# Designs tried in a protein design chat: VHH binders against UDP-N-acetylenolpyruvoylglucosamine reductase (murB). Part 5

Target 1, 297 residues: UDP-N-acetylenolpyruvoylglucosamine reductase (murB), of Aquifex aeolicus (o66805)
Amino acid sequence: MLFLKNVPLQNLTTIKIGGRVSFYAEPSDLKEISLCIDFSKSRDIPLFVLGNGSNTIFGDVRGLVVNLKNLKGFKVKEIKGKFFVEAFSGTPLKDLIRFSVKENVKSFYKLLGFPASVGGAVSMNAGAFGVEISDFLKEVYFVDWEGKLQKAKRDELNFSYRKSPFPKLGIVFKVVFEFERSKENILPKYEKIRRIRKEKQPINLPTSGSTFKNPEGNFAGKLLEKAGLKGFRLKNVGFSEKHANFLVNYGGGTFSEVVDLINIAKERVYENFGIVLEEEVKLIESSGSDGWKVLGA

## First folded at step 1 (VHH)

Design c8 (framework vhh_8dlx_2)
Fold by ESMFold2-Fast, scan of step 1:
Structure c8 (fold): chain B 297 residues (1-297), chain A 123 residues (1-123)
Amino acid sequence: as target 1 above (297 residues)
Amino acid sequence: EVQLVESGGGVVQPGRSLRLSCAASGFTFSSYDMHWVRQAPGKGLEWIGNIYTSGSTFYNPSLKSLVTISRDDSTNTLYLQMNSLRAEDTAIYYCARDSEWELLGDYYYMDVWGKGTLVTVSS
């Protein structure tokens, strides 16, 4: 593993917007993850974990970005009609969705719209169509901030809407899911949701997925649409005409354009409804010598 | 004729429990995900939660510890169990049928609604 310097982040995110990071690494095993933690500590710089880059937008970052793409693959064990799936954090979520369709697994296919890695999905407690990834979670293996491998059972971890104990506890290394076969054929339901996403969400444009969390008792996309923001474009970025909560890059979008667009949306929703929207997407930039600042936290 | 009829509302004391029912007719109930939604006086609609055809449930995080949704497909009935009722739970409660083919990521499109049942929490 090499620590690369001054790496452009644009092509490492699904939105295709990004500045440069001071240091970048792609660990392939537990030892190399520990080395990344030691590297960041010895240099007093922050460390950010990147999976498929589907929920993060970067400006320029002074720190270390760790890409888990080399930690991929999953193993399956079937016991008494249940599947136990051990998946490395860098495994694309879509690979497990394909497994779920092939084996007629209940409900998990509803997460098909997230272009995330397994670790990224677990860290944000990804949820769609009424299902959360933590609903299927049995165990998480992670490297703590002292560089030691730890194991936690689902019930020992506090998950809630769009919240997980990661990365506070450490870097997710691998996850064990428990799946059940559906009594009904899921293929027709999967194909219908896939078609709805194609028609109702901007799957053909660079995007970072859902921009805002749903506020208590309401829906961000609905509020944005009622505020006149569906299809609203600011320079090279905008909210999708298919779904108001999806921020898209029309080509050549910048981090500052994204920040401006999000601020316009928050102001308009607050003025119209008295509701303060909270970002689901992570906006990361370095604002000074004392590390990076996470915007929209 | 597609119809949803809520029942079980009324006056209840704070701290008590109440179970609402929703009777479905005119469609194959077992093939649809179902929702509970409420509206407090002078407020907007607040989504409570849903139950899938599989029996799995998803709740509004602010209400998760206070409510349970269940269904009985043999009687075409949807239920909402409410515990530890407070004055702020005073509302008209609606059951609604999910148009799962209109489901849009972060929110649910409901195509059939009942007329609602009033729950008043007062001492």
Scores: ipSAE 0.000, ipTM 0.139, lowest interface PAE 13.5, mean pLDDT 83

Design c9 (framework vhh_8dlx_2)
Fold by ESMFold2-Fast, scan of step 1:
Structure c9 (fold): chain B 297 residues (1-297), chain A 121 residues (1-121)
Amino acid sequence: as target 1 above (297 residues)
Amino acid sequence: EVQLVESGGGVVQPGRSLRLSCAASGFTFSTYGMHWVRQAPGKGLEWIGNIYYSGETFYNPSLKSLVTISRDDSTNTLYLQMNSLRAEDTAIYYCARLTIFGVVTEDFDYWGKGTLVTVSS
């Protein structure tokens, strides 16, 4: 593994927006993850974890971005109608959904449409259609911020709506899921979810998924739509015409445009409904207040 | 009955190559990850690498340049290709099925009886 300098992040995210990061690395194993932690500590810079880049939008970043793309793959053991699936953090969630359809697994197909890696989905406790990824979780293996491999059982970890102990506890290395085979054919239910997702989500434009969490007793998409923001476009970015909570890049979008769009949305929803929307998408950039100044080339 | 049977060991001269096989039976081979582990005389177990049911492989970094793991799900066979053998590669080589992927432990799910590889002049 090399630590690359001044790497553009645009093509490493699903939204296709990104500035440059000071340092970038793609670890392939536990030792290299520990080296990334040591690298950030020795240089006194923050470390940011990137899976498939589906829930993060970057500006310019003073720090280290660690891309877990080389930590992918999963293996399966079946015991008495239950599947134990061990998946590396960089594995695309869609690969496990394909497995769950093939093997007629209960409920997991409901997470269809999250453009996430396994580690990313676990870190945000991804959920849809009445299930959360933590409902299927048995164990998490992670590298703590001292560089040591740790293992935690599901019930030792506190998950709640769109919240998990990660990355506070460390970098997710791999997880173990427990799946149950359904006694009924799930294919019709899977196709129904697939049709809903296709009709309700932008599939033809770069997106970062859901922009805002649902506030208590309401839906962010509904509030944004009622505030006139469905299909609202600001320069090269906007909210999808299919679903107001999905931020899209029409081409050439910038981090600054994303920040402006999100602020407009939060202001309009607050003025119309008295509700403060909280971001689900991660916005990462170096602050001028940190004393780091970008001087023109 | 789960069975793992290693073969292909023997005496080989330094610098040569050797391919070991592991024949699996009694379970659905294609749905399990498989591991290669070795034990040199008077030493502990050393993990060589593994292959997931997807075909993706991971290796002990100290051995990565010397070995390749592959599988043939149509014949339920796991392979270990070894190149540029050295005297220190002398060991009993085991294939193993792990319940859950992880670092080398004393407790693998199922092991073969092993095949001895002796690298000597």
Scores: ipSAE 0.000, ipTM 0.085, lowest interface PAE 23.4, mean pLDDT 82

Design d1 (framework vhh_7zox_3)
Fold by ESMFold2-Fast, scan of step 1:
Structure d1 (fold): chain B 297 residues (1-297), chain A 119 residues (1-119)
Amino acid sequence: as target 1 above (297 residues)
Amino acid sequence: DVQLVESGGGLVQPGGSLRLSCVASGFTFSSYAMGWVRQAPGKGLEWVSDISSGGSTGYADSVKGRFAISRDNAKNTLYLQMNRLKPEDTAVYYCAKDYYEDSGYYEYAGQGTQVTVSS
């Protein structure tokens, strides 16, 4: 493993926009994950785990970005009619969804909408269409902030809507899921969700998902559309023609352009409706940190 | 603040030679192992060579007998003498600093230097 310096982050996010991070590493095993933790602690810099690049836009970042993409693959055991799937944290969620469709697995296909890794999805407790990833979780293996491998059963971990014990407890290494076959053919339901995603979201353009949270009693997309911002383009970035709350990169977009676009949108919505929009997307730059608050916890 | 500045790359014919240099600053150069890592077009990173703080050297099998790593602690400079270059040596070459003193785990900071071996 190598610690790379001044690495561009644009190709590590779904929006394809990013500045440079001070240090970047792609660990391939437990020892290398522990080295990443030690590296950040010895330099007194924050460590960011990159597994869910779908909701993040980076400027320049002072810290270490750890990408778990080399920890890929999953193994399946079928015991008494149930599937037990051991998946490394860097495995694309898409691979497990394909397995779920092929084996007619109940409900897991509903998470198709997340272009995330397994570890990223677990860390955010990804959920859609009435299910959360923690509903399928049996065990989590993680490296704590002292660099030691830990194992926790699902019931020992506190998951809630869009919240998990990670990254506070450590870096997710691998997980064990428990799946069961559906009594009915899931393929038509899977195809319906796939069609809805394609039709309602700009999945053919780089995007970071929902830009703004819905304010109480309203919808951000509706407010942006009424303010004339659906399809609005600033330089190389803009709001999608399909959904005004989805920020898209037309190619060559920059963090500065994103910040300017978001500020224009907030100003116009406020001027027209008296509503202050709050960002759902994470904007990470050197002065704003998504870093660790408790070392060794 | 650790800085590594690579230079010496360029276009060379097969069988030719190049010498790469890396000027280091921001740390006690003499206390750390140093190395060279390369990335060929469309390929992953490949460790090429290293030299310990004490002067012991190591080489990847692909370059052994053709490349020679050396260091000048007084100038904070690392070198890679590349002889009998082959088209497969075409890559961006990065200077690497050991994370600890002689730990064998490398970090690199520079933009690299491009080496192209073509007839």
Scores: ipSAE 0.000, ipTM 0.257, lowest interface PAE 15.6, mean pLDDT 84

Design d10 (framework vhh_7zox_3)
Fold by ESMFold2-Fast, scan of step 1:
Structure d10 (fold): chain B 297 residues (1-297), chain A 121 residues (1-121)
Amino acid sequence: as target 1 above (297 residues)
Amino acid sequence: DVQLVESGGGLVQPGGSLRLSCVASGFTFSDYSMGWVRQAPGKGLEWVSDINTGGSTGYADSVKGRFAISRDNAKNTLYLQMNRLKPEDTAVYYCARGSYEWELPEGYDYAGQGTQVTVSS
């Protein structure tokens, strides 16, 4: 593993927007993750974890970005109709979705369409169609901020809507899922959800997924559409014509344009409905001063 | 396979009450968010209320404080208690199975045949 300097982040995110980071690393094992933590501490710089780059937008960053893409693969044990799946944090979620369809696994296929890694999905407690990824978690293995491997059972970890104990506890290394085989053929249900996602998502433009969390009893996309923001374009970025909560890059979009667009959206929704939208997308940049600017969380 | 059967509609005077029921079959009811949408004569579909798998509810401003949505997962049944009915509540009410999730707009992938509610004197 090498610590690369002044690395462009644009092509490491699904939205294709990103400045440069001071240092970048792609660890392949536990020891290399610990070396990344040591590196950030020794230089007194922040460390940011990048999974599949689907829920984070970067400006220029003074710090270390750690990409877990080399931590891929999963192992399966089947015991009495239940599957225990050990998956590394960098494994694409779609690989587990494909497994769940092949093995007729109950409910997990509902998480299809997240362009996320397993670690990224766990860190944001990804959820769709009535299920959350934490519903399937048995155990999480993570490297704490002292560089030591830790193991926690699901019930020892506090998950809520779009929230997890990570990255506060450390860097997710691998997880263990528990799946149940369905008594019904899930293939027709899977194909239906796949069709709905293709129909309603902007699949031909770079995007970072959902921009805002759904407020209690409402939908961010609905509020944005009612505020006149569906298809609204600001320079090279905008909200999709297919779904107002999907921020898209038309080409050459910048972090500054994204921040401006999000601020316009929050202001209009608040003025029209009295609702304060909270970002689901993570916005990370240096402030051009001594401080660090982390927006959206 | 999927069926949603509404009942409980009828003619009622302003200020009256009705309780709508929707019996679901052909899917695991407890896995889905459910809702009610209505269509007044000559108008488009209007969202009325929803309830997710965890029991959290939402209401249109026009019915908030007057209507209450609930579900009974053991009976695969969705309810809408309608109180202090107004002539403006006159519509066909449809039970709908949600395709709810944070990445998609609020949508419904199946709806029943509807039940007529008429508020008149």
Scores: ipSAE 0.000, ipTM 0.185, lowest interface PAE 10.6, mean pLDDT 84

Design d2 (framework vhh_7zox_3)
Fold by ESMFold2-Fast, scan of step 1:
Structure d2 (fold): chain B 297 residues (1-297), chain A 120 residues (1-120)
Amino acid sequence: as target 1 above (297 residues)
Amino acid sequence: DVQLVESGGGLVQPGGSLRLSCVASGFTFSDYAMGWVRQAPGKGLEWVSDIYSGGSTGYADSVKGRFAISRDNAKNTLYLQMNRLKPEDTAVYYCARDLYSDSWEGYDYAGQGTQVTVSS
């Protein structure tokens, strides 16, 4: 593993917007994850874990970005009609969705449509259509900030809407899921959700997914639409005409344009409804050698 | 290893019909959802239709009632029957293999495409 310098992040995110990071690494095993932690500590710089970049937008960042893409694969054990699936953090979530559909697994298919890794999905407690990834979680193996492998059971970890104990506890290495086979054929329900995703997501424009969390008892997309922001464009970025909560890059968008767009949206929603929207998307930049700015973390 | 080969495109007059075919190899065809996406000149990619491993079909509103997707698992072949064609249907049509979770990234694999032109 090499620590690469001054790496552009634009093509490592789904939104295709990004500055440069001071250091970048792609560990392939536990030892190399520990080396990444040691590297960041010895240089007194923050460490950011990157899955497939679907929920993060970067400016220029002074720090280390660790991409877990080389930690890929999963193993399955069936015990008394339940599946226990051990998956490495860099495994694409889509691989497990495919497994769950093929084996007629209850509910897990509802998490389709997140272009996330398993580790990324767990870290954000990804959720859709009434389920969250933590609902299926049995245990998490992670490398703590001292570089040691740890194991925690689901009940020992605090998950809530779009929140997990990671990365505070460490870097997710692998997880164990528990799945149940459905008594009903799930294929028609899966197909319905799949088509909703295809129709409502901009497949022809880069996006970072949902920009804002849903406030209690409401939907961010509805509030943005009522505030006149559906299809609203600021320079090279905007909110999708298909879904007001999806930020899109029309080409050549910048981090500063994204920040400006988000601030306009928050201000208009507050002015119209008295509601303060909270970012779901993670905005990360270094404001110079003396500090950090992190929004929506 | 994975190959998708489209055929059946061409020039047709408005109101005409074409049948597109896609021959797949390098994977167990019957295990995958398959679909058609199209791209008109100067426009973005548009989902047209899909058919899942269980045979269920879906269509974009722009083609619903005019197009019919089908598959022959014994021949590893996907079809798109296109009826009552409109000038707006002019595009390159791509056969695509659809992994179950990849709706944001589009399809897993696509072929080289086949050109459909609707004009006199």
Scores: ipSAE 0.006, ipTM 0.302, lowest interface PAE 10.6, mean pLDDT 84

Design d3 (framework vhh_7zox_3)
Fold by ESMFold2-Fast, scan of step 1:
Structure d3 (fold): chain B 297 residues (1-297), chain A 121 residues (1-121)
Amino acid sequence: as target 1 above (297 residues)
Amino acid sequence: DVQLVESGGGLVQPGGSLRLSCVASGFTFSNYAMGWVRQAPGKGLEWVSDITSGGSTGYADSVKGRFAISRDNAKNTLYLQMNRLKPEDTAVYYCAKGEITMVRGVSEDYAGQGTQVTVSS
């Protein structure tokens, strides 16, 4: 594996906004993940894990970005009438959604629409339509910050709304899901949700997905819309006309414009409703010193 | 402009110790990460250890627990204390500066003539 210098991050994220990172690596196996950890520790620089880049926006970053895209694939076996699916962290979530539709798997198809990797979805505890990815999780294999492979059962890990123990415990290497075949045909329900997602998501523009978490007892998109922010554009970035909680890049957007847009949104929602929105999207950039800022969820 | 002058190598028996030094000039030493790389006979360059401007250290698995890297910013000098030396540590040791790029654990940003370390009975 190569450690590359001064790599542009723009095309590694779904929003197509990004500065440069000091070092970049694409590990293909367990040993190379450990080498990435050693590399960051030896240089006293932060390490950021990147899957599909669907929930992260980068400015310029002094550190190491580890892209798990080469850790792809999954295998399936049936035990006691259930499917056990072992998936590498860089596997696109959509591949497992496709599997769940083909095999008539109960409920997992409800996570369609997240342009995430398996590892990314687990790290954010992705959830939609009454299910969370942790509901299907049996085991997580991860490399701890000492570079050693660890295994944890779902019950040994603390998951909550949009929260998981990763990356605090380490870098997710692979996971094991437990699925149950539905007694009912799921295809009509899947088609209905797919249709709703296509109608409500911006399909023509680069986006980073949901910008803000839903505050308790409310919806971020609803609050943003009531504050006049649905379709609001600041220079080359804005909030989608289809869904106010989706930040979009109209072309040539910058990290600075994203930060300004998010601050405007937080200020207007607070002024109108007294609610402090918390970012779901991760904003990462170097500070004006040898340190750096990590913003967002 | 950049000069890195390594010294302290020599012949030692297995289990022995050596201390390598690297005197730097031509740049603001305290602002850069520094490291050691080595090349054994017939092999490529291998990263051994590095130290950031903040003092954080890293070591190759083959030398962890035996080698200690340190720096003296007042003297523009980098050190490598090598203990419990093994025949497999036989190599030319090079001092490296700056943002070090590793390819398969091998540094590409070394300078100077190096210093020979031979571990043999």
Scores: ipSAE 0.000, ipTM 0.121, lowest interface PAE 13.8, mean pLDDT 83

Design d4 (framework vhh_7zox_3)
Fold by ESMFold2-Fast, scan of step 1:
Structure d4 (fold): chain B 297 residues (1-297), chain A 120 residues (1-120)
Amino acid sequence: as target 1 above (297 residues)
Amino acid sequence: DVQLVESGGGLVQPGGSLRLSCVASGFTFDDYAMGWVRQAPGKGLEWVSDINSGGSTGYADSVKGRFAISRDNAKNTLYLQMNRLKPEDTAVYYCARSEGYDFWSEYDYAGQGTQVTVSS
């Protein structure tokens, strides 16, 4: 594994916006993940984990970005009608969705809307259509911030809406899911959700997914739409006309434009409704000599 | 207590029009996405159309260009304007409330339905 210097991040994210990072690495195994942790500690720089780049927007970054793309694949054991699936953190979630459709697995196909890696989805407790990824989770293997491999069972970990114990506990290495076959053919339900997602979400435009978490008893998309922000465009970025909570890049968008757009949205929603929106998307940029500026949850 | 009451169904000839209404009570109507689903004799439930709390609409391919969904938040009422009706549109039409902002989440309540019969 090489530690590359001054690497552009634009094409490593789904939104296609990004500056340059000081150091970049693509570990292929546990030892190389530990080397990445040691590298960041020895240089006193922050470490950021990049899976599929679907929920993070980067400016210029002083630190180490670790891309888990080489940690792909999953293994399946079927025991008495249940599937136990061991998946590496860099595995695209869509690969497990395809497995779920092929094997008629209950409910997991509902997560088809996330262009995330398995590790990224677990770290944010990705959820859609009444299910969360933690509902299917049996075990998590992770490298702690001392560089040691740890294992935790689902019931030893606290998950809630868009919250998980990661990355506070460490870097997710692999997970074990438990799936059950559905008594009903799920293919028609899967195809209905896929069609609705295509019609109602900007799935073919560069986006970072949901921009804001839903506040208690309300919906971010609804509040943004009522504030006149659905389809609102600021220079080369904007909120999708299909769904107001999805930030899109029309081409040539910048980190600065994204920050300005998010601030406009937060201000208008607060002025109109008295509600403070919390970001779901992660915004990461160097703050010059003062160090890092990390925006969002 | 959530209630959805449909009306406006009936017998109509092919090529005709009907307007369905659904009066909602027991919840803050403008906080919910609303929709119409139908069930033809001997068939399963089919999604017809939806409208979110902000007024954005969706339609099944079978009804696009013929049906129009709308809502009046001041009256807590959902509408379905059905034009150029076909025998294949014969079904019981149900008003439904979605638990999520957009109707594609899941129906948590439906009314008792109103029968639409398209026959010569």
Scores: ipSAE 0.000, ipTM 0.207, lowest interface PAE 15.1, mean pLDDT 84

Design d5 (framework vhh_7zox_3)
Fold by ESMFold2-Fast, scan of step 1:
Structure d5 (fold): chain B 297 residues (1-297), chain A 120 residues (1-120)
Amino acid sequence: as target 1 above (297 residues)
Amino acid sequence: DVQLVESGGGLVQPGGSLRLSCVASGSIFSDYAMGWVRQAPGKGLEWVSDITSGGDTGYADSVKGRFAISRDNAKNTLYLQMNRLKPEDTAVYYCAADEYSYGYEGFDYAGQGTQVTVSS
């Protein structure tokens, strides 16, 4: 593992917008994750964990970005009629979906369509069609911020709707899932969900997913549409014509354009409805002159 | 373009039942995943149940075995049959529509809600 300098982040996110980071690393094992933590501490720089990059937009970052993409693969053990699947944090979620369809696993296929790694999905407690990834979780192995490997059982961790204790507790290294075979053939249900996805067509522009959280008693997409923001374009970025809460890059979009677009949206929604929208997307920048700026929760 | 109007809420005793309805207009209802979310006094939105355009259903752990979601695409209507109601089910219930149905964050559209109060 090398600590690369002055790395462009643009192609590491689904929105394809990003400045440069001071240092970048792709650890391949536990020891290298600990080295990343030690590197950031010894240089007194912040460390950011990058999963699939589907919920993060970067400006220029003075610090270390750690990409877990090299921590891939999973192992399966069948014990007393249950599957125990140990998956590394960088494993694409779709690989586990394929496994669950092949083995007729109950319910897990309902998480199809998330463009996430296992670690990313666990960190956001990804959920769809009545299931959350934490419903299948047995154990999480993580490296704490002192560089020490820790293990926690699901019941020792506080998961709720779209919330997990990561990355506050540390960097997810691997997880253990517990699966059971379905008594019903799941293939028709899986194909039904997959057909719905195809009928809506894939997003044909780079995006970072949901931009804003839903406020109490309301929906961000509805508020943005009523404020005239569905399909609204500012320079090279805008809100999707297909989903008002999804920010898209038309090509050549910048972090500054994203910040301006989000501020316009917040202002218009506030003027029209008296509601202050809160970002779901993570906006990360740090410059030597301005210091560290994190504009998302 | 989706307009959602909920009805069927009211006051009921613990152990009772209510059926909520949601009528959709101004859009192709059959194309949307539909769901119910609720908001108890002083709390945030909680997802309750959803149903895909093809009829596959999901339920929150707190309501599994007690609630049943269904849809009638010919009538552009979504239903929530609520059985064995508990005081903790007290909330405003919102009908919601999701244009993308992929497990994306939140729903695109919601109605104005219908109040359900479970009290003796």
Scores: ipSAE 0.000, ipTM 0.164, lowest interface PAE 13.6, mean pLDDT 81

Design d6 (framework vhh_7zox_3)
Fold by ESMFold2-Fast, scan of step 1:
Structure d6 (fold): chain B 297 residues (1-297), chain A 123 residues (1-123)
Amino acid sequence: as target 1 above (297 residues)
Amino acid sequence: DVQLVESGGGLVQPGGSLRLSCVASGFTFSSYWMGWVRQAPGKGLEWVSDISSGGETGYADSVKGRFAISRDNAKNTLYLQMNRLKPEDTAVYYCARDSTEYYDSSGYTFDYAGQGTQVTVSS
């Protein structure tokens, strides 16, 4: 593992928008993750974890971006009629979805809409169609901010809607899921959801997924559409004509354009409905000499 | 066990009317946003209309002014009144229960949908 300098982030995110980061690393094991933590501490710079790049938009970043893409793979054990799946944080979630369909696993296929890594999905407590990834979680292995490997059981961790203890507790290294086989054939239900996703979400355009969390008892996409923002374009970025909560890059989009578009959307929704939308997408840029600015949480 | 059962579809002439019904069971119907989505032959799913737990309604531009969504919480029933039907309204219409979770279709999360009811507008 090398610490690379002045790395462009644009092609490391699904939205294809990004500035440059001061330092970048791709650890392949526990020792290298600890080296990344030591590197950031010794230079007094912030460290940001990058998963699949599907829910993060970067400006220019002063610090270290750690990409977990080399931590891939999963193994399965069947014990007492259940599947126990140990998966590294960089494993694409779609690989576990495919396993779930092949083995007729209950409910986990409902998370198929998330273009995330396992670690990314756990960190945001990804949820769809009445399930959250934490519903299947048994244990999390993570490297704390002192560089030591820790293990926590699901019940020792606080998960809520689109929230998890990570990265506050540390960098997710691997997780253990518990799955049960369904008594019903899940394939027709899976294919219906997959078809809806492909036809109604802008999967053929660069996007960062859902821009805003759903307010209690409402839908962000619906509020944006009612505020006239579905298909609204600001320069090289906009809200998709297929789904108003999906921010898309038409080519050459910038971080500044994204921030402006999000602010326009928040103001219009507030003016029309009295609702303050909260970002689901993470917006990260340099905030000056003293560190990073995170504009979405 | 969540169930949504649609009825009221059929064959009508252009300019005609149909009223779709959806009877829900297995959940607290009054607490959920409910909606109608449709799928025309050879096309993807299209959002048609929705209604909040508080009765606020929304409509796709293609049906606004012609369709009216309503609900009867005492009967756990969702309705879609379709007026001045056009050939392009020909589709299978699905009743759907919405949630506040992540969107996987058309701005709405379908954590349950019915089997659908066929609407054919002749010519």
Scores: ipSAE 0.000, ipTM 0.150, lowest interface PAE 12.8, mean pLDDT 83

